# Ledger of designs, part 60: miniprotein binders against a2bj90

Target 1, 235 residues: a2bj90
Amino acid sequence: MSRSARRKTSALNTVLRVVEVFASIQGEGPFTGTYSVFVRLAGCNLRCPFCDTRYAWSLEAGKPLGVEELVEEIARYEPSLVVITGGEPLLQRHPLNSLVEGLESLGLRVQLETNGILPAPARDEQLWRVYHVVSPKDVPVRVPGAKLHPSWVDYARATGRAWFKFLVANEQHVREVAEYVAKLGIPRSRVYIMPLTPEKLDMKELLELHSRIASLAVKWRLNFSPRLHLLVQLP

## First folded at step 6 (miniprotein)

Design ni10
Fold by ESMFold2-Fast, scan of step 6:
Structure ni10 (fold): chain B 235 residues (1-235), chain A 110 residues (1-110)
Amino acid sequence: as target 1 above (235 residues)
Amino acid sequence: SEFEERFREVVEKMKELIERYKKTGDESYLEEALELAYEAMDIAMESGDPKLIVEALLLLAEVLHLLYEKTGDPDYLEDAEWLAEMALEYAEEHGFPELAERARRLLEEL
């Protein structure tokens, strides 16, 4: 068999473990406000204390879906953006590249959300051509084992298709982010700070937190990401 | 722990399948071992135990390397390299020198 024929029949190469597929509005990052289909892949290599999607941590949490079947399901939503998230989507890198190829063939815009521990895409991967929002977990809310792979900075500089999004609760966190991105050579124009939202905030507290973090973004000359879906009560 | 016991049980079944592969040359045993390696990963990730996660990454990389040796498919080699590199970095970060050395040995074989 050819590599292509074998790849199409292998579960490793053409099947993704998918937790959920749903339409919503992208609430975070550079594409905030965009009508999107979210594809949540199973599995994660971290156990973040503030994780909103703990139900996706296990690979077993996902149902096996063929790449072609998933492309057809996504296309039926007619989205402006396909957001591939998880867990950590790069744990399923091989079939993910096949998914991206199928989505691009339909002219669909793709954004990957990743913790950045695994290497950035190589030039010969389909993933090289799509947008990436990298959420480092080594600063300012430090998660053990969450070191950012240095190839993400090179990828961002080479392509202009990566942004770095950091959860922050206060000005000390913003200072630590500013020092971190300066040390790694990440341009401030590619940095977003986003409110670290505790689970028990009421709407007034949520708005006040957003206001404070947005003000800090202005002060520190960084981009601000809301958590818009929380404010408008969408998934 | 419960997770550690479940992990060890799955790993032992995986080793049995690899041994059967070595005796028969039948690729289907490696395919079954791969499914068990992913099951071990699921258990490790559910446990949140970084040592089990590193062990699961190494086991998955080892099975993928055997699939590469059997088939010549460079996709298996690429996957094995990614997982072994991740295992090494994670083992070093968490202070697991024996697992870090195992990861370095695997990377040299690849």
Scores: ipSAE 0.006, ipTM 0.208, lowest interface PAE 12.2, mean pLDDT 82
Fold by OpenDDE base, second read of step 6:
Structure ni10 (fold): chain B 235 residues (1-235), chain A 110 residues (1-110)
Amino acid sequence: as target 1 above (235 residues)
Amino acid sequence: SEFEERFREVVEKMKELIERYKKTGDESYLEEALELAYEAMDIAMESGDPKLIVEALLLLAEVLHLLYEKTGDPDYLEDAEWLAEMALEYAEEHGFPELAERARRLLEEL
């Protein structure tokens, strides 16, 4: 066990590199339909060929924003949920813990979106208290450099505040997910399958894909995540 | 590789900026070096080479440490130490003992 002393953040004056802040509806995972503020952080440790937010890959693509200013900006939207996303939010883990502390002090609920390559939160991090949707990129999509860190399985068991959202295009992908989660001992109730959407789908093709993947979710006894924002034409 | 060549070019530019900073005390050279450190990270992440990723983490931590020494802003120190810890863990996981030792030395200086 490497003694990485996961840091306690003490100051709300830390800086995050932020690509964008916007209000919308959470379109994916267990919080689908929730009025949310999205904070998209800059930088990603992957280069997924299917990524719809490639503009967030560079750390340089983000503007530096103070945590206090960002908390105030988020609070003005009166969100039912704050969604921290990006490239990979955990590349800014330290100031992200300060952001979470500030948001929780206002009684705001926080959900993190992560690719699960970096270690899960430790008990002494503010991130330990929030909800996490982990989207592995090793299965079934096999993005180079992607590997789910095993600590996410332990975090999910310890807290009940993690879900796993897998991108799938067909029944073979759903089979691979089912085998993978069984091998890791992830409860099926924590597993979502979501349509892998190419950039150029029209609304008819998008609906057909959702229908196929939802039917596979029922067949394989897995939860289904829509891409609701795409279906209702929101950000 | 193309990535290693691009990475090396960025690192050389960063070294020049750090040397200019050491001679002048002008913080603007550290700000430019920080931008290049993020570019080096982007190149490393695009390559998927674990060695380049560890080197990029260390370079970013080194620049942030110099910014802390100059400004006294604790945020730079906190970020530098976190990046150095990540570099250490990643170097140990991937079997880069020299980079792991460089990360340990940086953590002792922070």
Scores: ipSAE 0.015, ipTM 0.310, lowest interface PAE 6.9, mean pLDDT 89

Design ni11
Fold by ESMFold2-Fast, scan of step 6:
Structure ni11 (fold): chain B 235 residues (1-235), chain A 110 residues (1-110)
Amino acid sequence: as target 1 above (235 residues)
Amino acid sequence: SEFEERFREVVEKMKELIERYKKTGDESYLEEALELAYEAVDIARESGDPKLIVEALLLLAEVLHLLYEKTGDPDYLEDAEWLAEMALEYAEEHGFPELAERARRLLEEL
């Protein structure tokens, strides 16, 4: 095959629908406090109540960007972490693997945020080598049609590169999360509970909510994720 | 406020769709009402007004309950119960007795 023909063939696997690219601090999960570039991909396979990013639900909300162009844009920020989020990033799986390859070639650390409905990465995917924060929508804030793909538990045990993050409002929610992770065999060390913020709270209310959920994390021996960006008023 | 006006516009459109559903039995009106109920939640959250947030949560729970009655899908019932319980808690915490009573009535119907 000619070089020109190979270039044309690869183009289909090197375009992503991107909603936004911006620098901020990772406010959630195991990398909280890290200077990060956020890449929000378009498209989602769920319609969650209290979704903060409903503008990203449609693939049409994203502009087509080549992987090489996107890698160069991300690199200009000199980030300690690249956070790929969306919508649901795994809906654009093939070009996403190409993006991850390009970012890793520059020595950049990559974290994917996913709802976990689509299967976990296979060993031959570039996505196998990066970090994943999985936000199941099975419990406690049940979303119709949501179900965690069982391969995510196997992936987490095999690689140590996946964590499970749950939005909780009260102790009953934490109990439901604890029962869920025990049933699926998810180690407590890989579980984060995070405050559910259905409303815009003042600083006192937001801190009180964080304190309550953190106290429950200690009581139930689970990890705690803040929503740090809300506390410091960043995107 | 501007948020209150936007909220009321969305709620009125939602109520019209629910009435059309009651007259026709056409589930598509409930699906459209659900989208508007989510929009009402977004407006209420942006406003930071706890009364609008409670009202929006109750409206979303009511639409989900109607979807459960129409489809029999237990996921709609579970979501409606959770949202109505949250609305009751917030209404009691912020001193909205009429909204708390609406939440209790809805929970009795679920």
Scores: ipSAE 0.000, ipTM 0.189, lowest interface PAE 14.3, mean pLDDT 82
Fold by OpenDDE base, second read of step 6:
Structure ni11 (fold): chain B 235 residues (1-235), chain A 110 residues (1-110)
Amino acid sequence: as target 1 above (235 residues)
Amino acid sequence: SEFEERFREVVEKMKELIERYKKTGDESYLEEALELAYEAVDIARESGDPKLIVEALLLLAEVLHLLYEKTGDPDYLEDAEWLAEMALEYAEEHGFPELAERARRLLEEL
C-alpha cells in the first residue's frame, strides 16, 4: 500500500458525509423534549414522497468531516443527547461506529434515527450500545423498496434499546400499524405513532392533526410521538 | 434515457476502479468505487427504473463485499448480504430473471 492509499483507507473509517450539525430539542419519539445535538448524515436508500429532508438524499449533499473533528464539534454544545439522523445514517455504518465510539468515550448518550431497511447492529458494533428509533416506511405509508429488516425485532427484544415510530394520517393507518406490530411480536410499549404532516400545514391545521392522532393513540393503546419541534418552531 | 447514460458512465468508472483494485490491492480504489456505487443508486432511484435500481443495488453490494474481503469488517458483509437479498426480491417482483440469478450468485459468494 502506498502512503496515499493508507491515508484514504483511514478516511473511510473516520470520515462521514454530514449535511448539518445543530442544537435543538428532540421533537419526536421516546426522547421528546431532550436538549440534543442533531447530526444529519447525507445519503438515503429511500425517496419518500413525504420526506422533509430531501436535501440529504444524495451523499454529495454532505461535506466530508473527520470523526474526531465531529466529536469535538458535538461536545461543544454540551448535549443531553446526540441524535444521529439523515437520509439513512446506516449507509455510513463503518465511520458511524467510529463516531459512536468517540461520543461514548465522552459519556454522551446517542440515539440513532433509521428507516429500518438495513440490518440492526450486531453485538460487536459500537452501534449495539446506543438507542434506536426505527421508522418503518413499508407500513402504513408503503414507500417502494421499504421493508423492515427482521433483525430490528430481535435487537429490540435483546437490548430494550429500540422503539418503532410509524407515520400515520388516519385511523386506518393506526389499525394497520397495530396489526403489523402484533404480527411481528413487537410490544405495544415500544410502538409510537406520529402524525404524517403534509407540506404547508398552518399551525392550526398542525395542532388539529396532532390532536386527532393523539386521540387515536389513546384509543388504540399506543404511544404518541409529536412533531414537537414544528409546534414550538425549532429546527 | 439521460438516466441510463449517466448510470452507465458511473458504472464504467466503477468497473475501472474495481479492476485497478484487483491489480494493485489499493483500498483507495474501493473507496472511490463505493462513492460511485451510492451515486449509481441515486441515479437509479431518480430514474424510477426498477431495472437500474436492481443493477445499482447489486453493484453496491459487490463493492461492499470487496471491502469486507479486504478489511474483515462484518458490517460490510451484512450490508452486502442485505442489499443482495433486496436486489433479489426486487428482481423477482419485477420479472428480471437474469438480475435475480446475478443476485443469487452474489449471495452464494458472500
Scores: ipSAE 0.005, ipTM 0.213, lowest interface PAE 10.1, mean pLDDT 89

Design ni12
Fold by ESMFold2-Fast, scan of step 6:
Structure ni12 (fold): chain B 235 residues (1-235), chain A 110 residues (1-110)
Amino acid sequence: as target 1 above (235 residues)
Amino acid sequence: SEFEERFREVVEKMKELIERYKKTGDESYLEEALELAYEAVDIAFESGDPKLIVEALLLLAEVLHLLYEKTGDPDYLEDAEWLAEMALEYAEEHGFPELAERARRLLEEL
């Protein structure tokens, strides 16, 4: 193995601040139901009121971990999908590209979850070749400072490797999403609506909310994302 | 209103580019028309005027249909249909019969 070559890489391309690594089922978006390993990176450029991972907001919340060591840890799970999430993983863009390169060299499928405030990948980035689920935070429940970078729409149309996922609670939210999608030129086929789940729902309420939002997805001809992990009680 | 004036200016430039595209077959005019169509949608939603919103959605659907005719990409056709249907629903909800008829005619062409 070429340890000498690996040691010559820049520190900026080889260290990530990592909050947690764990195996679960992808419960959301186009790869729902896939056995996945989740890599949560530290740092976020938003402070969402409904955020369930506030512990990841600070870069200091993450432990420094070498890209090579992280790739080896991920590989031990033998996942069908690697989900890179955070905070906002694109805040660590340069070492993230190195991580993606390492994972792809092992034939692993990679999905990034991002708020889309930072620009979409450029063609010369390793990130250009992986899947992206973009969760805009400017609609329907607007988060201060949130604004989708316009390059994500161009990236989605050019590559077919980006989808847009929106949290919705009712039909008015779906209408606001539809207006937003039309305004920005996001392809309908790449739009998912997903239930906005309050913390204190029992299982019956959770299922009823899923049913209601799924019915709205049919009515508005949009894709539906469950929060499957919540329904089956996984992390 | 200032929104109506801005909207009209953008729409006129867009129509000029579409006419140039039809005469030359140069896809760059169609790409520029698409940018202006999204700008018209931006102005319409910013205004909150449902009539401008319906007009903007129909114009965007028309440009996407032209892109479908040029490229054969089914995503453009699906997006044009979805936007024209949304425009029809809004026109019917707000009582704009002429715009509703334009939406139905566009849906028949798709």
Scores: ipSAE 0.035, ipTM 0.539, lowest interface PAE 6.8, mean pLDDT 85

Design ni13
Fold by OpenDDE base, second read of step 6:
Structure ni13 (fold): chain B 235 residues (1-235), chain A 110 residues (1-110)
Amino acid sequence: as target 1 above (235 residues)
Amino acid sequence: SEFEERFREVVEKMKELIERYKKTGDESYLEEALELAYEAIDIALESGDPKLIVEALLLLAEVLHLLYEKTGDPDYLEDAEWLAELALEYAEEHGFPELAERARRLLEEL
C-alpha cells in the first residue's frame, strides 16, 4: 500500500505557532487605550523571572495556524490595531512577515512587541512597515542572555516606527535607563518606562507602584507606560 | 542529564531529516527539521547549559541556511548569519573553542 505522501505545502512561510488570539485594550506603550486584537505567538529566547506569560515559552505551547486562517480570525474582531506578541514573535520571523502582509492588505495597523535581541527588520521585510515596541531585558533588569541588538536603534532612527519600553521598579532603574538611552543615542521621546509588577500585587499596591513610576517619568523627562489592562481588569 | 539525552534525540532526528532532504530535495523535511531546531533551542534554554544553547543555535542556523539555498529568500540567510554570529560570540565568551570553530566554518559557508 503506497503511503500517499501528503504534500504538506510549504508550511514554513504560512504557519505560525499561536498560543492565543483575543480582543482587548492595548494597555502598554504608545498605543495605550487602543482597541486591539492580540496574537500571542509561542516560543521565547529568554526565561525572564518576572514573565507573566511563561505558558508561551515553549514553541510546543502554540498550535499551528495557517496565516490566511489567522488573518480571517483577526479581521472578524474589526480591530483598530493588531498586536503581535508572545514569548518572542521574531523567532517566527518568516511566517510573521506573511501574516503582516495579509493584515496590511486589509488596511489593518500592526504593532509588534519584541525583546529586541533579534535583529530589527530589514527594508525588504513586510515587518519593516509596522510599528515596533522594543522591550530590552538587559537594562535595568539584567535578564541572562538579554542584549539589545544595535539594529533597533538604526531602525528607530530610519523609520520613526520604534519605541523602547523599559521595565523599572525604582529610581535607580530609571537612572540606568536614562544613562543607557543617552549612550545609545535613543531620543527620550521614544523611551517609555513601565512598572515592573510582581505577580502578587493587590490593586492598591498596583496603583501605588504606577503613581511612583509615573512621578519618576516626569522627574526624568521620560514617557510613562501604564499596565492599563491590569488596572481595568482586562486581558 | 535528562536534557542532554532529549537534546541528542532531537539532533539525531534532525540529521536524519537533513539527509532525507539532501537525497530527495523535498522541502517538507526542512520544515520538520526547523520544528525540531526550535525544540532543540527550547530544551537547551530549559537546561541552562551554555554548550547546548550554542549547539541549538548552530543547528537552527544550519536549517535556515538550507532553506535559503532552497528558496532564495534573503531573510533565511540574514537569520542564519545572525544566529551563527550569536553562537560564535557565546561560544567564545563561555570557552567552547570547538563550537566557536564550528560557528566560524558555518559563517564561511553562508
Scores: ipSAE 0.270, ipTM 0.684, lowest interface PAE 2.1, mean pLDDT 91
Fold by ESMFold2-Fast, scan of step 6:
Structure ni13 (fold): chain B 235 residues (1-235), chain A 110 residues (1-110)
Amino acid sequence: as target 1 above (235 residues)
Amino acid sequence: SEFEERFREVVEKMKELIERYKKTGDESYLEEALELAYEAIDIALESGDPKLIVEALLLLAEVLHLLYEKTGDPDYLEDAEWLAELALEYAEEHGFPELAERARRLLEEL
């Protein structure tokens, strides 16, 4: 089933609840190493046990900012990539589409980080045109309520603008991911496995974990995502 | 608002489909209701109205509970319970007592 969405022209009073805006290096996924501005939106539709951004779960965690003001703030950083993350950014879908429209009008490349429980963009949304990194919570350890919306697989195939990123701790997790993506028909070229990093690993432990998961990526013929920002101590 | 009108239209269609399911036992009506539940979420999110968002979460939980009753798949029950709990938290956080009570009632049925 595909979702039909009608694109609305953005209004002057369009507002997003924003937790933080900061410059860093994208440490994860297909754009690892890119100078980026991160926009963390408030609100989340999941309560993941592995979540390290619990401070963003509530909509009240975010300050209301107008889309135009946010676009201007982002543009001052002159980023190579704008990473919109959260919580779950798609909880604020309408103003998010307006934000993306504003950012694209400035020639800025946009990447969305999403848990994929809400539908993928429809063709008439501005979000259809930007990059998406989807982090399903169905596997390897299922989070209740976290079923990946089937439209994300269709979107990935249709556009080539979505990748699927999974946190893994061991080979059993990688096996479960491989079975999951095969079952759903997700192309392996669109799949990243990334180390599940427990709190307070020292640098040696962090590097060893990265090495182990990278080796599993080679063995299982999946892409590997580091958590580069953790290795170089950036936010 | 226009979003409230669109939301109510989707909700009424869902109720109609659920009634057809109850009369026929045909799971295809629940599948269609599930599509509408996601459409309700989309409308609620477009509106930015936390009250509509809470109501949409409850509607999805209700459809998932019916799917659980039909299929026996425990994932549907677990998802319905979690969504109803999330709806309760959000309703309490935003001061929507009637939606909070609806969420508590649903949790009792699960």
Scores: ipSAE 0.005, ipTM 0.191, lowest interface PAE 13.2, mean pLDDT 81

Design ni14
Fold by OpenDDE base, second read of step 6:
Structure ni14 (fold): chain B 235 residues (1-235), chain A 110 residues (1-110)
Amino acid sequence: as target 1 above (235 residues)
Amino acid sequence: SEFEERFREVVEKMKELIERYKKTGDESYLEEALELAYEAVDIALESGDPKLIVEALLLLAEVLHLLYEKTGDPDYLEDAEWLAEFALEYAEEHGFPELAERARRLLEEL
């Protein structure tokens, strides 16, 4: 084996395909309002028709970045939270565990955003220790190929570090979510409903949609996730 | 389909690289095969064909397994196991018994 080949293979376990790194406010879920660095990973196992990050669907859309270099880049922002998102971050599970280890060694809090198709972290993974916001795409939006992996329910019960965020457009969707989480035995305190936003809403329409969905959250006794970044015009 | 043709072309190149690796022991062929495996996954995901998705995941797991055997890095093994398990479950759910059996055989080799 050439010295060059060994450097590339050892690099694969320590290299992530990254679309973008930026600082903003977490706009969604249980950490809404937190000053965060977002790491958007490349590659997704879904093709959601409502996806706002279609540019991250291909693994080729990401640049290869070393985990160590990425940890240093993230640390420079002095974040209150590191949010790992993407297409689907768990497609890069192994180097992602290495990233989490590096970030945790600096005392940084980490939150993963996942579609929940891939298995939840095992106890021996570094990912076991972080916070997860699972966004199922089977209910109510029924994206082809989407199915929540059952291990996420078990992970949520075992750790208390998972929340479930569902995209909803109307009261029928909220009903379907309520029935679904009841069937799976997910506590309502761990369930968020979030507005499903079409690409071309003006600010008035966006606020009206938020108001409607928030009212439904109260009615159905579910947590509400805003799209805060859209409301305050941040990334 | 256009996706199936592109997928087959990538898979053929991967097989050639794996054969070259088996003959030479040069790990550079596995690195190149891994890049093509990710490309095959992208093509499969773009197609939305569950069968191509399972095939792509199994090919990626096979390349990762070969990288583990070559390097001894447990991380390649863990990734290969996870992909093979996921491919098995996905194949069973979608009614692909031949691909499920291929996934089981890969898991027995890991």
Scores: ipSAE 0.011, ipTM 0.254, lowest interface PAE 9.4, mean pLDDT 89
Fold by ESMFold2-Fast, scan of step 6:
Structure ni14 (fold): chain B 235 residues (1-235), chain A 110 residues (1-110)
Amino acid sequence: as target 1 above (235 residues)
Amino acid sequence: SEFEERFREVVEKMKELIERYKKTGDESYLEEALELAYEAVDIALESGDPKLIVEALLLLAEVLHLLYEKTGDPDYLEDAEWLAEFALEYAEEHGFPELAERARRLLEEL
């Protein structure tokens, strides 16, 4: 199963296809509560059935921006954290390494959100030095072709700069996640479970779901990620 | 069950849209059916019922296949193939032979 030629955005050495840039609070993962600027890159190598950002799937959804121009735009926000997300940011790997180099030259902290299908950064990449939140799509409900690249476990162990975040709806999902991470040798301290939030929840339902998943995190001795931005009604 | 009822409601509306598409050739009905197919998957995942999950994934794969036939976009075909393979594996793991056979038949049509 091949992907279309458009996923070769990595061939554009100094240009990224960007869907949106906005300031908010990081609502998820190990940096929850941090004032952040979000950079959503276009293109994805998956079409997940429960995807929240289908508008970012196509590379044509993104405006071409030069790396230097994007660094300047991000810097104007004066963020405590730059969150690079997408689709799948590693589809634009070459210009992404250049973006990271520019951001680090300004002393900015960078976090990448990735599905982990593509290999983890090599030691000679700028991406080696930044934080990664990996969201595997091969568990609890598997998407074929979405197998986590084994280099991500090695990267997490070598650097301490990767965490694994899983969307879960119930205890059976948590059990499947626990079995998966044990089999791959992922330390529990690097694992987050996060509520799978249906599109149309009211605030009471959203809080109740957070409470249930948090209780399961305690029971299974895993970390809990909220969707804080949903609770406080931010983008 | 609440989940089975919600699932059935979404699937019925999806079937109506697919029928309208077959009568009119209007792609917008398939786009709307696609959104409902994803909603059915969300309901199935929330329920934790593996039988509903397999059924939802097969329905999603069917809609994506129709979109491929209409648009020629290879991403739809690739996604339909992946989802049908996943549904087959999931049905086999959970002991649903009838659903596994439906998945195999869909893969033959793809």
Scores: ipSAE 0.006, ipTM 0.173, lowest interface PAE 13.2, mean pLDDT 81

Design ni15
Fold by ESMFold2-Fast, scan of step 6:
Structure ni15 (fold): chain B 235 residues (1-235), chain A 110 residues (1-110)
Amino acid sequence: as target 1 above (235 residues)
Amino acid sequence: SEFEERFREVVEKMKELIERYKKTGDESYLEEALELAYEAVDIALESGDPKLIVEALLLLAEVLHLLYEKTGDPDYLEDAEWLAEMALEFAERHGFPELAERARRLLEEL
């Protein structure tokens, strides 16, 4: 039986557990400033102490939505970019490939945000053709159980469609990131450092942190990612 | 609960079909068991009960593995691996050690 025939039944390969769908501006990474629709998938394979989206950790936090219904909902926003995030979206890998297929059929640009613990896409997956921002959690703030899957470096070199984004609080963190990416052979052009924002920073503190991390990016010759949505008070 | 009752009924029917497959070698029983496995997943997801969800994922992975053994179709193996890995992760996170061990054993067999 073909996979297409199996997709006609309600199942994990045709249903995604979705926490929220909303329009905003992409505030982070290589597409900062882009009008985007965010699709937050439920479930995560980590429990990061600094996580802003703990409400998405459980698969049960998401409502079941059919792929076709979700594609239609996303299309109504007419976005320049569809950002698929979570939790960890790759936990729902098979229905996610079906979602990407539907979005690609409409000519929509897709970006996935992932912790990189699960393997990178294979050439025969729909996910092979979309953009990926990988946020390793093994450096500089080490999360227990986190380890970047080595296939992500190969995928980045083969496709040019992956970047690596690291949360940093100080210059020691930046040094550790620089050593890590050099050891793995990740080109500096594909590396972003981004401010690690503790809860309850006021706007002045947030701006000062952004300035400090941006200055370190210049010093270390790495790319800088803001958290623009926090600065302009968008979701 | 209503969901537990419906889930158990579907699983019982699925196990009957798998037994018939083992006696006859007739793939059509596995195809029918697969439809019921997907129905069990739908019921578990509607319930929001993490234990039912993990159990349903494991049952679906087990049926897909049997289909792989019968047909040699790598799509079945890929799906079984993904579902078993997801079941293991959820079982560990929600504290279901018996289900986590079932998932590890299935992954070893794949």
Scores: ipSAE 0.000, ipTM 0.175, lowest interface PAE 12.8, mean pLDDT 81
Fold by OpenDDE base, second read of step 6:
Structure ni15 (fold): chain B 235 residues (1-235), chain A 110 residues (1-110)
Amino acid sequence: as target 1 above (235 residues)
Amino acid sequence: SEFEERFREVVEKMKELIERYKKTGDESYLEEALELAYEAVDIALESGDPKLIVEALLLLAEVLHLLYEKTGDPDYLEDAEWLAEMALEFAERHGFPELAERARRLLEEL
């Protein structure tokens, strides 16, 4: 391997393509209400029609940031949680493991948001140690190319550090989720249903949708994820 | 717009591939058409034009339907149905009655 190839490989392990870094409240999943720094990584392996972060789909939409610099930037916010999101964060798995190592060295809690298409962390990855919210796009929303990788079920069982968040619009979707998680052996205590908001709703419509889906969550004995940030008008 | 021109070029290539498939029965043309359908969706989404988005979703659903008919893989059918439903909802909400009717017809064929 030429000296140039080694420099490129070392840079690839220490540089992330980052779209944005911001502080807000975690609006979704098991950590809802937590003061968080969000790191939105560039690049996605899906093209969800309902995606609210389409600007993050291209790797070129992100700026290259060094892991060390990014750790320092995150630490300045004094977050209660670091949320790694994006398009699909696991497309940048190698430098992401380095980022997690840096954040954990500071005693920061880390949560990953992923679509679950890529394999779950292995035991030797730093990512093994963090919390994961997996948002499948195959059920009920059936995004082409979306398929939950089976290793996420195994990871959830082995670690207890994974939750599954499903986008739902109606009771049929909730039924499909209930059947799907039962088939996979995912405990209901690890399942969240969240309102699917394919378009920009007004606040009245958004609240009505939340109320309907929350009622369905109770009926079907599933956890409810709000889109709290939309309700309180935060990023 | 630059987006509309790029979109049309991709759609024309897709139509040619679909026609070649219909003549030959060669699935490789559908696989190539599927790649172009995703590109069309990307272009449409980048444009932010609701009309192009609906058109792109319908084209992707059509290719997925053809792949289902060819392969019998239910995943293609399920994906096509959902895309067509989404296209219908979008078309109705944005006031595209012709595209809504196209989406309804596609859902009847699925």
Scores: ipSAE 0.015, ipTM 0.290, lowest interface PAE 7.7, mean pLDDT 90

